# Ledger of designs, part 34: VHH binders against Putative potassium channel regulatory protein sup-10 (sup-10)

Target 1, 283 residues: Putative potassium channel regulatory protein sup-10 (sup-10), of Caenorhabditis elegans (q17374)
Amino acid sequence: WNSKRSFFIPDFLGSGDGTPKSKTESVIEERMEYGRMILLVCNKTCAKHRSDIPLWLKEFNQKKGYQEPETITYYYHTYRQAVSFIDTNETDVFPNLIYFIGVKRVVFNGDVNIREDVNDWIASLDQLILLEPRVYEDLNVILSDTSNCSSKYLLLADRPKCPQPSWSIVARIAQDHGIQPVKIGHPLDGLTHVLLYKRMPYLSEASCHLSVLLYENSYSDFGDDINPLVVSDWITTLLPLEEGSCPALFETYWHPIVDELTELQQIFYSAELEISERNKRPA
Key: E = the ipSAE of ESMFold2; O = the ipSAE of OpenDDE; V2 = 0.75 times the mean of E and O plus 0.25 times the DockQ between their complexes.

## First folded at step 23 (VHH; framework vhh_sonelokimab_d1)

Design D4 (from C5 with A111L; at its last look DockQ between E and O 0.89; V2 from the best seeds 0.00; counts 0 for: pae E 3.9 > 2)
Fold by ESMFold2, look of step 23:
Structure D4 (fold): chain B 283 residues (1-283), chain A 125 residues (1-125)
Amino acid sequence: as target 1 above (283 residues)
Amino acid sequence: DVQLVESGGGLVQPGGSLRLSCAASGFTFDDYIVGWFRQAPGKEREFIGAISEDSGYIYYTISEKGRFTISRDNSKNTLYLQMNSLRPEDTAVYYCAAGSPRYGWRYDSELYDYWGQGTLVTVSS
């Protein structure tokens, strides 16, 4: 389904709002570090589109209740010369739209003049499918499921005390790579706390963030300062190209998930944590 | 007078597929988070998944494992559950539910203000 083709246009100056190559590339890089954007690409005057598209995006974001960084941002580019972020094999019609998130780009394959076509396209790109484990057993199944070497999960938490503002963007990036995002609630109940830190002992209990990639009975901690571009790079670096096998993972970046806790261990560690938490409370 | 009416239940062989529908009336469907729950004989009602008012977020329980797909059509005030690769343990009464957006977990039944009467799905032998 390659509906895209290369486009050949003469070297004309644009509408007077044209962006130099280095300027647009800088904007793309900057915005991919925290969020996502739609780029309007024009080869001549696009006065109506430059008015309409940002309005449609503003209304889309408002209806969704999105705040930065989840907001789909807008920028425009006047196509005068070949540039790295436009693949002429993918687009041969101007004006056009390109969606950017992480290292992914998607060229619009519809009619830019029709609001419904643009909005339906954006809505199809915007959908996020999450797992929301209810209890310890749900999460325990997720941790154990990676032993089949085909299942990939990204554990994420967003909590009022310690927010991860880009969590939903990171989740979308993971989803695009076939990784199932899992939304973890805070505060953790005692058994869930025990599960996470006893089965994944190299995670820091001092951190209030949770961003952990699970694959092949192993985990890799993305750390506290997540940005979508870095996450995209980590996903492509950490995961092997061969799908479905159990390829060797670099021990520098991956740690094994400890086997399931026995019922006795669950009871013991839960009681230990409960006593520890009581001792922290003021009298 | 709020009403949620499930339909599409019935008998299905293991490995088969079934699509459930939930028709909503008496409230502004577009403003509600809607979801599916089920209750097997002798078990508590369990969460299957939910979809946000604008379909931007879809939430599933782990038991879904890619077999179930939740969707909504706001122009028809209808919620759907596509079930594939059905197994005998999927035998249950399936309920749709609607709740106004608020802080909380989508698996929490108290998030949902309105419930349907349910439709029976039986996956034989």
Scores: ipSAE 0.283, ipTM 0.693, lowest interface PAE 3.9, mean pLDDT 80
Fold by OpenDDE, look of step 23:
Structure D4 (fold): chain B 283 residues (1-283), chain A 125 residues (1-125)
Amino acid sequence: as target 1 above (283 residues)
Amino acid sequence: DVQLVESGGGLVQPGGSLRLSCAASGFTFDDYIVGWFRQAPGKEREFIGAISEDSGYIYYTISEKGRFTISRDNSKNTLYLQMNSLRPEDTAVYYCAAGSPRYGWRYDSELYDYWGQGTLVTVSS
């Protein structure tokens, strides 16, 4: 039910005035679609930084054991003229670094000459806080916590047989938007399975990937498309921009979370699931 | 010999705060995921949270979200648990654990190879 959206171009990439995109802007757009990027911006040759920064980043990635798409990529830009992704009000010091993830842009505020400063900065942006619900009750609390529209959650799964290579990036994007990433294990136990699909009845069981945004006692299924740029657009479009607001949600993209299951319902649906599974077993 | 030693436990009033520490020795601390568990009287041991080798990933259960904060200092081989807004139901023996990075859920106690002896936290008026 979730229609594929066109790729969202962040405002800082100047997509609205018909001006030709610079090469760097095109690279930013491309890299944002698939991953994360650190951009070195210089107004001079910056030979030292052009050598040091990619090296430090390489070391960082190696230390983290990152592989594509988790790898933080590197690019270099010579600042010769005003560009959309550089706000001179934010920084007029060069060389400098800019971190890109989804639609988020973060300008480095430390010393680009100090490896530790750069590493700490990257590490801070890279940190991910995850909830791992253990049992039915944990997940039930998460689902129920959205009732006051103050809490936002993104349910994600990392499945060996259905890998989500960009899940961590998506999780970070969510985190940056004040959305708590929740890592869901698969296969699910019977009761947890019942919980997910009975409280979210329009959630597709056929979907390989689990990517579900929870907000305001509602949920939106992102489906199998977990492209970071698409996710960024999705989050920006579907969620309110102002803190503390609880506006009406777009009905076309949101489904209500069903109330908590009674004990009887839990028993009944669990039994039903068991019977169904038995019937699927070849005689 | 591998050793994990918890400290900082004690008696605290409801609403109070406590910071637990876990000092590690006998292994390369910064190569391990470390985490906190607790066991209340008559209950099973339960997962609180864990933190990856370089603090890049922090894992929590929902019940302690916002109240408990896990951190580590690899230079000191120490794991920390900051507990705020403590409740009587938080009364338990708190354990630190260490495990090598491997595939699995961080709440799974089987992922952890080393365990401390625990420190008692009592929340009571």
Scores: ipSAE 0.660, ipTM 0.827, lowest interface PAE 0.5, mean pLDDT 87
ESMFold2 (binder alone), look of step 23: mean pLDDT 81; pTM 0.833

